# Designs tried in a protein design chat: VHH binders against Elongator complex protein 6 (ELP6). Part 30

Target 1, 266 residues: Elongator complex protein 6 (ELP6), of Homo sapiens (Human) (q0pne2)
Amino acid sequence: MFVELNNLLNTTPDRAEQGKLTLLCDAKTDGSFLVHHFLSFYLKANCKVCFVALIQSFSHYSIVGQKLGVSLTMARERGQLVFLEGLKSAVDVVFQAQKEPHPLQFLREANAGNLKPLFEFVREALKPVDSGEARWTYPVLLVDDLSVLLSLGMGAVAVLDFIHYCRATVCWELKGNMVVLVHDSGDAEDEENDILLNGLSHQSHLILRAEGLATGFCRDVHGQLRILWRRPSQPAVHRDQSFTYQYKIQDKSVSFFAKGMSPAVL
Below, E stands for the ipSAE of ESMFold2; O stands for the ipSAE of OpenDDE; V2 stands for 0.75 times the mean of E and O plus 0.25 times the DockQ between their complexes.

## First folded at step 19 (VHH; framework vhh_6qgx_2)

Design n3 (from s3 with E110D; at its last look DockQ between E and O 0.77; V2 from the best seeds 0.00; counts 0 for: pae E 3.4 > 2)
Fold by OpenDDE, look of step 20:
Structure n3 (fold): chain B 266 residues (1-266), chain A 124 residues (1-124)
Amino acid sequence: as target 1 above (266 residues)
Amino acid sequence: QVQLVESGGGLVQAGGSLRLSCAASGFTFRRYVMAWFRRAPGKEREFVAAISRSGGYTFYTDSVEGRFTISRDHAKNTVSLQMNSLRPEDTAVYYCAADTSGYYMTSPDDYDYWGQGTRVTVSA
């Protein structure tokens, strides 16, 4: 995890809130560093993590995890991490005969509007174990790039329904957290992406938006991060609080600068 | 130059209807979330409604839900607010706003561009 980001979010693994949905959004940039942050954050918080990885491999996350002080391999071995490697699984589903239901079995269906198998996978992965002492603090669902589901032919409504069921189970019933990444195409013609992004934003308690910089910025700044706290229970005028930062990604850390305070501007 | 120009405001009796329009120019309209805000006398500017880039998603403040409808026309670069069943408490200057984010926000501080506003007065 990135200590500076924790500071910006005013959180630590030992005192993180529960029952919350965090939306990660990237536009014109790669927002994967945010996914790495939360994955390592919740593993360090001793959470049970179900990671539905649709855009990157286990190896990729493992390498970065090591740099951030967590072993995904060990986490998986001890049952802390359940990892669904979507890319590999997709190949298996499409090219191999499956005898049993698969979380991504919708790929076999011509008009697939059903993410129920994926939901069941998540539910089973995060199901409390009746073994007496609670081994983990609370469950976490992490999804890397829901936009991939759209690319695979799922409708935005189906994806939003999936998220709704996950929220009911993970956030409300199990008092855990969800973190999901969505790519912002920036294109109004991509209606499904637009609906998905806005639908999720409406439900989210925290939104982190990573954006690429306009041309002309210094090589020392990699992007802009807008942090939005959303409080749907409050009056509309006070529902949102936001801050914007510029960031620089390093090998093992990310530095943040207040907008206008970056070295490039100073 | 970026411009947002509101129109359609006026005096209306309680229970009446108005349609506000905002004409946008000087920026790529389809890349922006469009929103309406309002400022009543002695009050701060508050969120009223927003519409996503594609127009496929709309959001309303609770007090106007079911009465107001936000829409947009990409061909004309306009955003509209149909206001039905108007109430005296809806009296305010209404502002059109635009933001480059992919989703709506309720804080005025998060929007990039603003119109000059159009006055709506609802009499009892």
Scores: ipSAE 0.829, ipTM 0.919, lowest interface PAE 0.6, mean pLDDT 92
Fold by ESMFold2, look of step 19:
Structure n3 (fold): chain B 266 residues (1-266), chain A 124 residues (1-124)
Amino acid sequence: as target 1 above (266 residues)
Amino acid sequence: QVQLVESGGGLVQAGGSLRLSCAASGFTFRRYVMAWFRRAPGKEREFVAAISRSGGYTFYTDSVEGRFTISRDHAKNTVSLQMNSLRPEDTAVYYCAADTSGYYMTSPDDYDYWGQGTRVTVSA
């Protein structure tokens, strides 16, 4: 997890808020460092994590996780991490006849609008165990990324319904958290992306937006992070609050600078 | 060079209607989330309505939902606010605003570009 990001978000694993949806998005840049941050953050917070990874492999996340001080292999072996590997599962669904429901069976069906099996997988993965003792602090759903569902022919409404049901179960009923990534295509003709992004932002407590620089990457600044608090904890404040930082990604950390104070400007 | 120009304000009786328009120039209109804010006498600007870049998502503050309709016209580079069933508390200067963040925001501090405003007065 990135300590400087925790400072910007005023949070630590010991006192993380519960019942919240965090939206991660990126525009003209790769925002995946945010996914790695939250994955390591919640594993270190001793949370039960269900991670729906629709494109990248388990090995991909394990390599980065180790740099951030977590072992995804051990977390999975202990039952803390339930990992759904979309690429591997897509191969299994396409190339193997299965007689029972699969969480990703919508990949093989002519009607691509049915996300109910995926929701049921998430529900089962995160439901409380009746062991008499709670092993994990609270459940967390991570999804990387929802834009894949649009690319596969899902409508924005179907994806929003899926997220709404997950939020009702994970956030409201179970008092857990959700973190989802969606790419901002930046294309006004892409109505489904536009509807999905705005619909998710409406449901979110916190939005982290990674934006590319106009000139691309430079040595000292890799992008801009906009932090938007949709419903802050201060009731006297009736408006969203936002903050903007520039950032530089390093091997094991991310540095943040106030806009205009980056190493490239100083 | 970015310019937002509101029009359509005026005096109207309670229960009446007005249509505000905002003409945009100096930027690629399709790339902006558009919003309306208003400032009542002695108050700060408050959010009224927003429309997404494609026009596919709209959002309204509670006090106007069901009465106001925001829309946009990419051919004319305009955003409009149809205001029906007007009430005296809708009396304000209405401002058009624009931003490139891709989703609606309710704080005026989050919008980069602003019009000069158009006055709407609703008499009892």
Scores: ipSAE 0.652, ipTM 0.867, lowest interface PAE 1.4, mean pLDDT 84
ESMFold2 (binder alone), look of step 19: mean pLDDT 84; pTM 0.866
OpenDDE, look of step 19: ipSAE 0.814; ipTM 0.910
ESMFold2, look of step 20: ipSAE 0.381; ipTM 0.728
ESMFold2 (binder alone), look of step 20: mean pLDDT 85; pTM 0.873

Design n4 (from s3 with T61E; at its last look DockQ between E and O 0.60; V2 from the best seeds 0.70)
Fold by ESMFold2, look of step 19:
Structure n4 (fold): chain B 266 residues (1-266), chain A 124 residues (1-124)
Amino acid sequence: as target 1 above (266 residues)
Amino acid sequence: QVQLVESGGGLVQAGGSLRLSCAASGFTFRRYVMAWFRRAPGKEREFVAAISRSGGYTFYEDSVEGRFTISRDHAKNTVSLQMNSLRPEDTAVYYCAADTSGYYMTSPDEYDYWGQGTRVTVSA
């Protein structure tokens, strides 16, 4: 996890708010460092994590996790992490003629697949343990990334319905958290991407937007991060605000700086 | 140079309708989320409606939902607000706003560009 980001979000693993959806998005850059941050953050918070990884392997996340101080292998072995590996599972689903229900069975359909089985997988992975006290602090769903579903022909509405069902279960009923990544295609004619991004933003309590740099930035700045807190109904003193920082990604950390005027714009 | 120019305001009786228009220039219109805000006498600006970059997503303040309709026209670089069933409490200066964040925002502090406003007065 990135300690400087925790400071910007005013949080630590032992005091994070519950019941929230966090939206991660990126434009003209790779925002996946944010996914790695929250994965390591919630594992260190002793949360039960269901990670729906639709395009990257377990090995990919495990390598980065080691750099951030978590062992995904250990977390999976002790039952803390439930990991759905989309590439491996997609091969199994596509090549099976007679297959039981599967979270990714929508891959058997052309473009109107049903996401209910994926929701059922998430619900089963995060259902309460039969004890007086939970073994884990609270459940967390991470999804990397929802844009893949659009690329496979799922409509934005179907994806938003899936997220709504997940929110009702994970956030409202179980008092857990969700973190999802959506790529901003930057194409105004991409209506499905536009609908998905805005629909998710409507449901989110926190939005982290990573953006690529315009020309004129030096090699010490890799992008900018806009942090937006969603407070549509608040007293005048506690209004919604965004804060923007420039950042530099390093091997095991990310440094943040107040956004300033680039020399190239003077 | 970015400009947003509102038009279509005026005096109307309660229950009537008005259509506001906002002409945008000096930027790539389709890359912006567009919104309408209003400021009633003695109050601060409040959110009315927003429309996404493609036009595929709209969002309304509760008090106007069902009565107001936001739309945009990429060929004419305009955003419009059709206001039906107007009430005296809709009396305000209406402002057009634009931002590049990719999603709608309801706080006026989050929008980069603003028009000068157009006055709407609704008589009882």
Scores: ipSAE 0.615, ipTM 0.854, lowest interface PAE 1.8, mean pLDDT 84
Fold by OpenDDE, look of step 19:
Structure n4 (fold): chain B 266 residues (1-266), chain A 124 residues (1-124)
Amino acid sequence: as target 1 above (266 residues)
Amino acid sequence: QVQLVESGGGLVQAGGSLRLSCAASGFTFRRYVMAWFRRAPGKEREFVAAISRSGGYTFYEDSVEGRFTISRDHAKNTVSLQMNSLRPEDTAVYYCAADTSGYYMTSPDEYDYWGQGTRVTVSA
């Protein structure tokens, strides 16, 4: 996890809020560093994590995790981390005749729209263990990224329904947290993306948006991060609180600066 | 040059209706979430309504929900606010705003572009 980001979010693994949905969004940049942050954050918080990884391999996340002081291999071996490798699974589902239900079985279905198997996977993965003492603090669902589901032919409404069921189970029933990444295409013609992004944003308590710089690549500044806290239960005028920072990604850390403080960015 | 130009404000009696319009130019309209804000006398600027890029999602402040309707026209690069059942407390200067975040925000500080505003006065 990135200590500076924790400071910006005013949180630590030992005092993180529960029952919350965090939306990660990236536009014109790679926001995966946010995923790595929260993965390591919640593992350090002794949470049980179900990670639905639809883009990258386990090895990829493991390498980064190691840099951030977390062994994903150990976490998986001890049952703390349940990892669904979407790419590998997709190949298996598409090219191999499987009689058993698979979380990504929708890939075989002519009518794309059923994410029930994926939900059941999540529910089973994060099901409380009937043992006397809770081994983990609370459950966490992490998804990287939901846009892949759209690319695979799922409708935005189906994805939103999936998220709704996950929220009900993970956030409301189990008092856990959800973190999901969505890519912003920036194009109004991508209606499914627009629906997904807005549907999620409306339900989210925290939104982290990573954006590429208008000026392009800069050695000292890699992007802009907008942090938005949402309080849906309050009047509109008080619902949102937002801050914007510039960030620089390093090998083992991310630095954040107040907007305009870096001389490298006009 | 980026411009947002509001129109349609005026004096109306309580229970009446107005339609505000905002004409956008100088930027790629379809890439922006459009929103309406208002500032009443002696009060801070507050969120009223927003519409997503595609127009598929609309968001309203609770006090205007069911009375106001936000819409956009991509062909004309306009965003509109139909205001029905107006109340004296709706009296304010109404501002059009644009943002590239892809989703609406209630904080005015994060919006990229603003209009000059149009005054709406609702008499008792």
Scores: ipSAE 0.836, ipTM 0.921, lowest interface PAE 0.5, mean pLDDT 93
ESMFold2 (binder alone), look of step 19: mean pLDDT 86; pTM 0.882

Design n5 (from s3 with D109E; at its last read DockQ between E and O 0.81; V2 from the best seeds 0.76)
Fold by OpenDDE, last read:
Structure n5 (fold): chain B 266 residues (1-266), chain A 124 residues (1-124)
Amino acid sequence: as target 1 above (266 residues)
Amino acid sequence: QVQLVESGGGLVQAGGSLRLSCAASGFTFRRYVMAWFRRAPGKEREFVAAISRSGGYTFYTDSVEGRFTISRDHAKNTVSLQMNSLRPEDTAVYYCAADTSGYYMTSPEEYDYWGQGTRVTVSA
């Protein structure tokens, strides 16, 4: 996890709020560093994490996790991390005979498909274990990224429904947290993406938007991050609280600066 | 040059209707979330409504929900606010705003472009 980001968010692994949905959004930049942050953050918080990774491999996240002081392999071995590798699973679903149900079985369906199996996977993964003592603090669902579901032919409404069911189970019932990444295409022509992004933003307690610089690539500034806190129950009633920072990604850390303070982009 | 030009304001009796329009130019309209804000006398600028880039999502402040309808026309680069069942408390200068955030914001400082505003007065 990135200490500076924790400071900006006024949180620590031991003091994190529960029952919250965090939306990660990136536009014209790679916002995956935010995913890595929260993955390591919640593992360090001793949370049980269900990670639905739809593009990147386990190895990819493991490498970055190691840099951030967490071993995903160990987390998985001890049952703290349940990892769904979407790419590998997709290959299995398409090319191999599968025993039903499969979380990504919608890939085989001739119709629009449904995400119920995926939800069931999440629910089962984060189901409390009746072992007498709670081994984990609270459950966390992490999804990277929901836009992939659209690219696989799912409708935005279906994805939003999926998220709703997950929220009901993970956030409301189990008092856990959700973190989901959506890519912003930046164009009205992608209506499904637009609907998904806005639907999620409407439900989110925290929105982190990473955006590329208008000036393009800069050595000392890699993008800007907008942090927005919302009350999802009445998002349009209250003024959004937001702050914008510039950030620089390093090998093991991310630095944040007040917007406009970096000489490189002035 | 970026321009947002509001029109359609005026004096109307309580219970009446107005349709505001905002004509956008100088930027790629379809890449922007469009919103309406208003500033009543003695009050701060407040969020009224927003419409997503595609138009597939709309957002309203609670006080106008069910009465106001925001829409956009990509062919004409316009955003409109149909205001029905107007109330005296709706009296304000209404501003059109645009932003590339991808989702609506209720804070005016988040929007990049603004119109000059159009005055709406609702008499009792």
Scores: ipSAE 0.894, ipTM 0.953, lowest interface PAE 0.5, mean pLDDT 93
Fold by ESMFold2, look of step 21:
Formats: structure tokens, sequence, C-alpha cells
Structure n5 (fold): chain B 266 residues (1-266), chain A 124 residues (1-124)
């Protein structure tokens, strides 16, 4: 996890709020470092984590996790981490529906039924065990990333319905947390991406937006991060407006700087 | 120079309708979430409605939902607010706003670009 990001979010593994959906998004840059942050954060918080990895392999996340002080292998062995390479499950649902000789299938409305197996996997992975002690502090769902579902032909409405069912189960019923990543394509003609991003943002309590710079990365500043609290739990303590920081990604850390200051200025 | 210019304000009787328009220039219109805010006499600006970059997602404050409709036209670089069933409490200066965050926001402090506003007066 990145200590400086915890400072910006005024949180630690011991004091994180529960019942919340956090939206991660990126534009013109790779925001996946945020996924790694929250994965390591919640594992260190002794949470039960279901990770739906639609993009990268377990090995990829394990390598980065070790740099951040967590062993995904051990977390999985002890039952703390349930890891899904969910692309296969989602592909099976989508391609079975499209493989049937039904010429109007892809012209019909999307519905949550096509993502039902993925939801059931999440529900089963995070269901409380009736025997034994309260072993984990609370359940957490991470998804990296929902944009893959759009590229596989799912509609934004179907993805939003899936997230709503997960939110009802994980956040409301089980008092856990969710963190999901969506890529902002920046293309106004991409209506499905636009609907998905806005629908998720409406449901979110915290939005972290990583954005690329005109100068690109590899020049001491790799991007900007906008932090927006949409529905704070303690309004008298939190500011209502967003805050923007520049950041630099290192091997084991991320540094954040006030907007408009060069990292070389001391 | 970024410019947002509202038009279509005026005096209207309660129960009537009015259509506001906001013409945008000086930036790539399709990359911006667009919103309407209003400021009633003696009050702070409040959120009215927003429309996503594509136009596929809209959001309204509770007091206007079902009565107001926001829309946008990428060919003309305009955003419009159709206001129906107007009430005296809708009397305000209406402002057009824009931001590149990719999602709507309800706090006026979060928008970077603003129009000068157009006055709407709804008489009893």
Amino acid sequence: as target 1 above (266 residues)
Amino acid sequence: QVQLVESGGGLVQAGGSLRLSCAASGFTFRRYVMAWFRRAPGKEREFVAAISRSGGYTFYTDSVEGRFTISRDHAKNTVSLQMNSLRPEDTAVYYCAADTSGYYMTSPEEYDYWGQGTRVTVSA
C-alpha cells in the first residue's frame, strides 16, 4: 500500500470506513497502481478479499504485491484472498449467448442474467462461514477492470446492474467495501463507457481519478490524481470539494505533490 | 478563450415553460460534462441538472426532476435546459458550467468554466 496515499485519504488499515464503493478511473494513463494500493491495503487490514481480475494474471499481482509487503500466495492459501481470472467466466457467459443461432441476440437489451455466474461467485466467495471465529474484519470486492466487460460486448446497463447486486450484498448486507476500476476512454462517441463511468460515479462515495499529463511520464511527474468525496460520512470533518495532486510512481512507493509545484523545487 | 453564453431567459407565468440554451466555444465541447446551476436572490448557487459527455447519462436535483430536461447538441456545441411547469421558486439566474472530470458533480466549486448567467423570473 502507499503510505502517502493513505495520508491524502486520511485513512489506515485500522480505521477504514465500511459499506462504501470506491471508484478508480484513469484517463490517458495507467491507473492500475491504485488497484495494487487497495489490494495491499485491505489484505493488511485483515479483510476477506475477493479479487475479480479481468486483465492480469495472478503472477502479475503477486509480483507487485511482494513489493508492497503482501504475499498473495499466502493470502490465498489461508483463505483470505479469493482470486478469479474472471475473464474466462465472463467470456463463457457472453460467447455462449452469442454462439447460439439467434441473430437478434446482440441487438437485444443487456441484462444482469449474463453476469449472474460472476455475481454468484462473488457472493459465495464473501459469504460468512457459519463455523469458527470471526476471522476477517470485513469482506472486500475488488474488480480490475469493468471496462473489459464492455469490450467483450456487455452493455453498460448490465455492468451497472452487476455492480448494484454486488453493492447490495457486499456493502449493504455484509458491511464490506468495494473498489472497482473503469478506464475513461475520453471518446464522446463511446456512449457505453460514458454511461458506465457516470453510473458508477453516482453510486460511489470516493472517486480517485488518475490522469495523464501533456508531458507524458518519465519526467519526474507521471500524472495527476483527483480525489473526490461525493457522500462523506462525517460532513463536518471533510471538505466537499475535490483535491488534485501530481504523482510520481517509484518501485515500491508513490510520491504526491501539491499541484503546480515541481518535484525538484525544495 | 473559453466561453459559455447562456440565452433564453425571461419572464414567464407560473405553470409556463421556458427553454434555456448555452453556446460553448474555445474548447473541445464533446470532452466536457455540462451542467446547469442557479442562484436565487439572496441564496448560493445550487445544482439543477447535468448531462454526460455523450449525452447518455443525465442527473437532476430532486426539486426539478420530471419538470426539467437537459440535452446537448454536439453539432452546434450547445447544451439546453427545457423547463416546464415553472414555479415562482424557480426564479433565479441560471448558469451553464463545464468540466473535464468525465462524470457529473453537484458542487459549483468543482466546475472550471462558467457562463455569465441568464435571468429567469417566474411570476405568480
Scores: ipSAE 0.650, ipTM 0.866, lowest interface PAE 1.6, mean pLDDT 83
ESMFold2, look of step 19: ipSAE 0.632; ipTM 0.861
ESMFold2 (binder alone), look of step 19: mean pLDDT 86; pTM 0.886
OpenDDE, look of step 19: ipSAE 0.827; ipTM 0.918
ESMFold2 (binder alone), look of step 21: mean pLDDT 86; pTM 0.886
OpenDDE, look of step 21: ipSAE 0.824; ipTM 0.918
ESMFold2, look of step 22: ipSAE 0.618; ipTM 0.855
ESMFold2 (binder alone), look of step 22: mean pLDDT 86; pTM 0.886
OpenDDE, look of step 22: ipSAE 0.852; ipTM 0.931
ESMFold2, fold request of step 23: ipSAE 0.547, 0.621, 0.580; ipTM 0.820, 0.856, 0.841
ESMFold2 (binder alone), fold request of step 23: mean pLDDT 86, 85, 86; pTM 0.885, 0.878, 0.885
OpenDDE, fold request of step 23: ipSAE 0.885, 0.102, 0.891; ipTM 0.948, 0.597, 0.950
ESMFold2, last read: ipSAE 0.597, 0.574, 0.589; ipTM 0.844, 0.840, 0.845
ESMFold2 (binder alone), last read: mean pLDDT 86, 85, 86; pTM 0.887, 0.875, 0.886
OpenDDE, last read: ipSAE 0.015, 0.890; ipTM 0.319, 0.950

## First folded at step 20 (VHH; framework vhh_6qgx_2)

Design g1 (from n3 with D109E; at its last look DockQ between E and O 0.77; V2 from the best seeds 0.00; counts 0 for: pae E 2.9 > 2)
Fold by OpenDDE, look of step 20:
Structure g1 (fold): chain B 266 residues (1-266), chain A 124 residues (1-124)
Amino acid sequence: as target 1 above (266 residues)
Amino acid sequence: QVQLVESGGGLVQAGGSLRLSCAASGFTFRRYVMAWFRRAPGKEREFVAAISRSGGYTFYTDSVEGRFTISRDHAKNTVSLQMNSLRPEDTAVYYCAADTSGYYMTSPEDYDYWGQGTRVTVSA
């Protein structure tokens, strides 16, 4: 995890809130560093993590995790981390006859089906173990790039329904947290992406938006991060609180600067 | 130059209707979330409604839900606010706003561009 980001979010692994949905959004940049942050954050918080990885491999996350002080391999071995590698699984589902239901079995359906199998996977992965002493603090669902589901032929409504069911189970019933990444295409013609992004934003308690720089490449600044605290409407639309920072990604850390206060601007 | 020009305001009796329009120019309209804000006398500017880039998603403050409808026309680069069943408490200067984010914001400070506003007065 990135200590500076924790400071900006006013949180620590031992003091993290529960029952919350965090939306990660990237536009014109790679926001994967945010996913790495939360993955390592919740593992350090001793949470049970179900990671639905649709865009990157286990190896990729493992390498970065090591740099951030967590071993995904060990986490998986001790049952703390359940990792669904979507890319690998997709190949298996498409090219191999499956005898059992698969979380991504919708890929075999002629029509855009539902994400019920994926939900069942998440539910089973994060199901409390009756073995007496709780090994973990609270459950976490992490999903990298829900936009991939759209690319795979799922509708925005189906994805939003999936998220709704996950929220009910993970956030409300189990008092855990969810973190999901969505790519912002920036294109109004991409209606499904627009609906997904806005639907999720409406439900999210925290939104982190990473954006590429308009001025192009800068050695000292890699992008802009907007942090938004939102109170999901019951049904009232509450006033948002937001802050914007510039960031620089390093090998093991991320530095943040208040907008206009970066070394490149000074 | 970026411009947002509101129109359609006026005096209306309680229970009446108005349609506000905002004409946008000087920026790529389809890349922006569009919103309406209002400022009543002696009050701070408050969020009224927003519409997503594609127009597929709309948001409303509770007090106007079911009465107001926000829409946009990409061909004309306009955003509209149909206001029905108007109440005296709806009296305010209404402002059109644009934001580059992919989702709506409820805080005025998060929007990039603003119009000059159009006055709506609802009499009892």
Scores: ipSAE 0.814, ipTM 0.912, lowest interface PAE 0.6, mean pLDDT 92
Fold by ESMFold2, look of step 20:
Structure g1 (fold): chain B 266 residues (1-266), chain A 124 residues (1-124)
Amino acid sequence: as target 1 above (266 residues)
Amino acid sequence: QVQLVESGGGLVQAGGSLRLSCAASGFTFRRYVMAWFRRAPGKEREFVAAISRSGGYTFYTDSVEGRFTISRDHAKNTVSLQMNSLRPEDTAVYYCAADTSGYYMTSPEDYDYWGQGTRVTVSA
């Protein structure tokens, strides 16, 4: 996890809020470092994590996780991490001779509304353990990323319905957290992207938006992070709180600084 | 360069209706989330309504929901606010705002572009 990001978010693994949806989005840049941050953050918080990884392999996340101080292999072996490897599973689903139920069976069908098996997978992965002592602090769902579902032909309404069901189960019923990544295409004619982004943003407690630099990229600055605290359950007079920082990604850390400051001084 | 020009303000009796319009120029209108804010006498600017880039989602502060309707017209590069069932507490200067963040924000300092405002007065 990135210590400087925790400082900006005023949080640590032992005092994180529960029952919340965090939206990660990126525009003209790669925001995946945020996914790695939250994965390592919640594993260090001793949470039960279901990770729906639709674009990268387990080994990819394991390599980055080691640099951030977590062993994904060990977390999976001890039952803390349930990992759905979407790329590998997609190959299995598309080429299997017998059509058995599968969390990603929507890949075999033209019906864009058939995400119920994926929701059932998430629910099963995070269901409470019937024991005399809670083993995990709370459940967490991570999805990397929802834009892949749009690219595969799912409608934004179907994806939003899936997320609504997950929120009701993971956030409200189980008092856990969700973190999802959506790419912002920036194209108003891409109505499905706009519907998904806005539908999720309205339901989110926290939005982290990684943006490409308006002037291109620089050796000392890799992008800009906009942090928006949104309180959907707050009274009508409450305002969002918004902060903006520039950042530089390094091998095991990310540095943040106020816009206009030299990274070498900060 | 970038211009947002509000129009349609005026004096209206309580229970009446008024339609505000905001003409946008100098940028690619469809790339922007559009919003209305208002500033009542003696108060800070507050969020009123927003509409997504495509027009597919609209958002309202609680006090105006059900009474106000935000819409946009990509052909005319305008955003409108239809205000029905007006109340004296709706009296304010109304401002049009624009931003490229992809989602609405309720803090005025997060919007890049602003109009000069149009005054709405609602009498008892």
Scores: ipSAE 0.453, ipTM 0.786, lowest interface PAE 2.9, mean pLDDT 84
ESMFold2 (binder alone), look of step 20: mean pLDDT 85; pTM 0.877

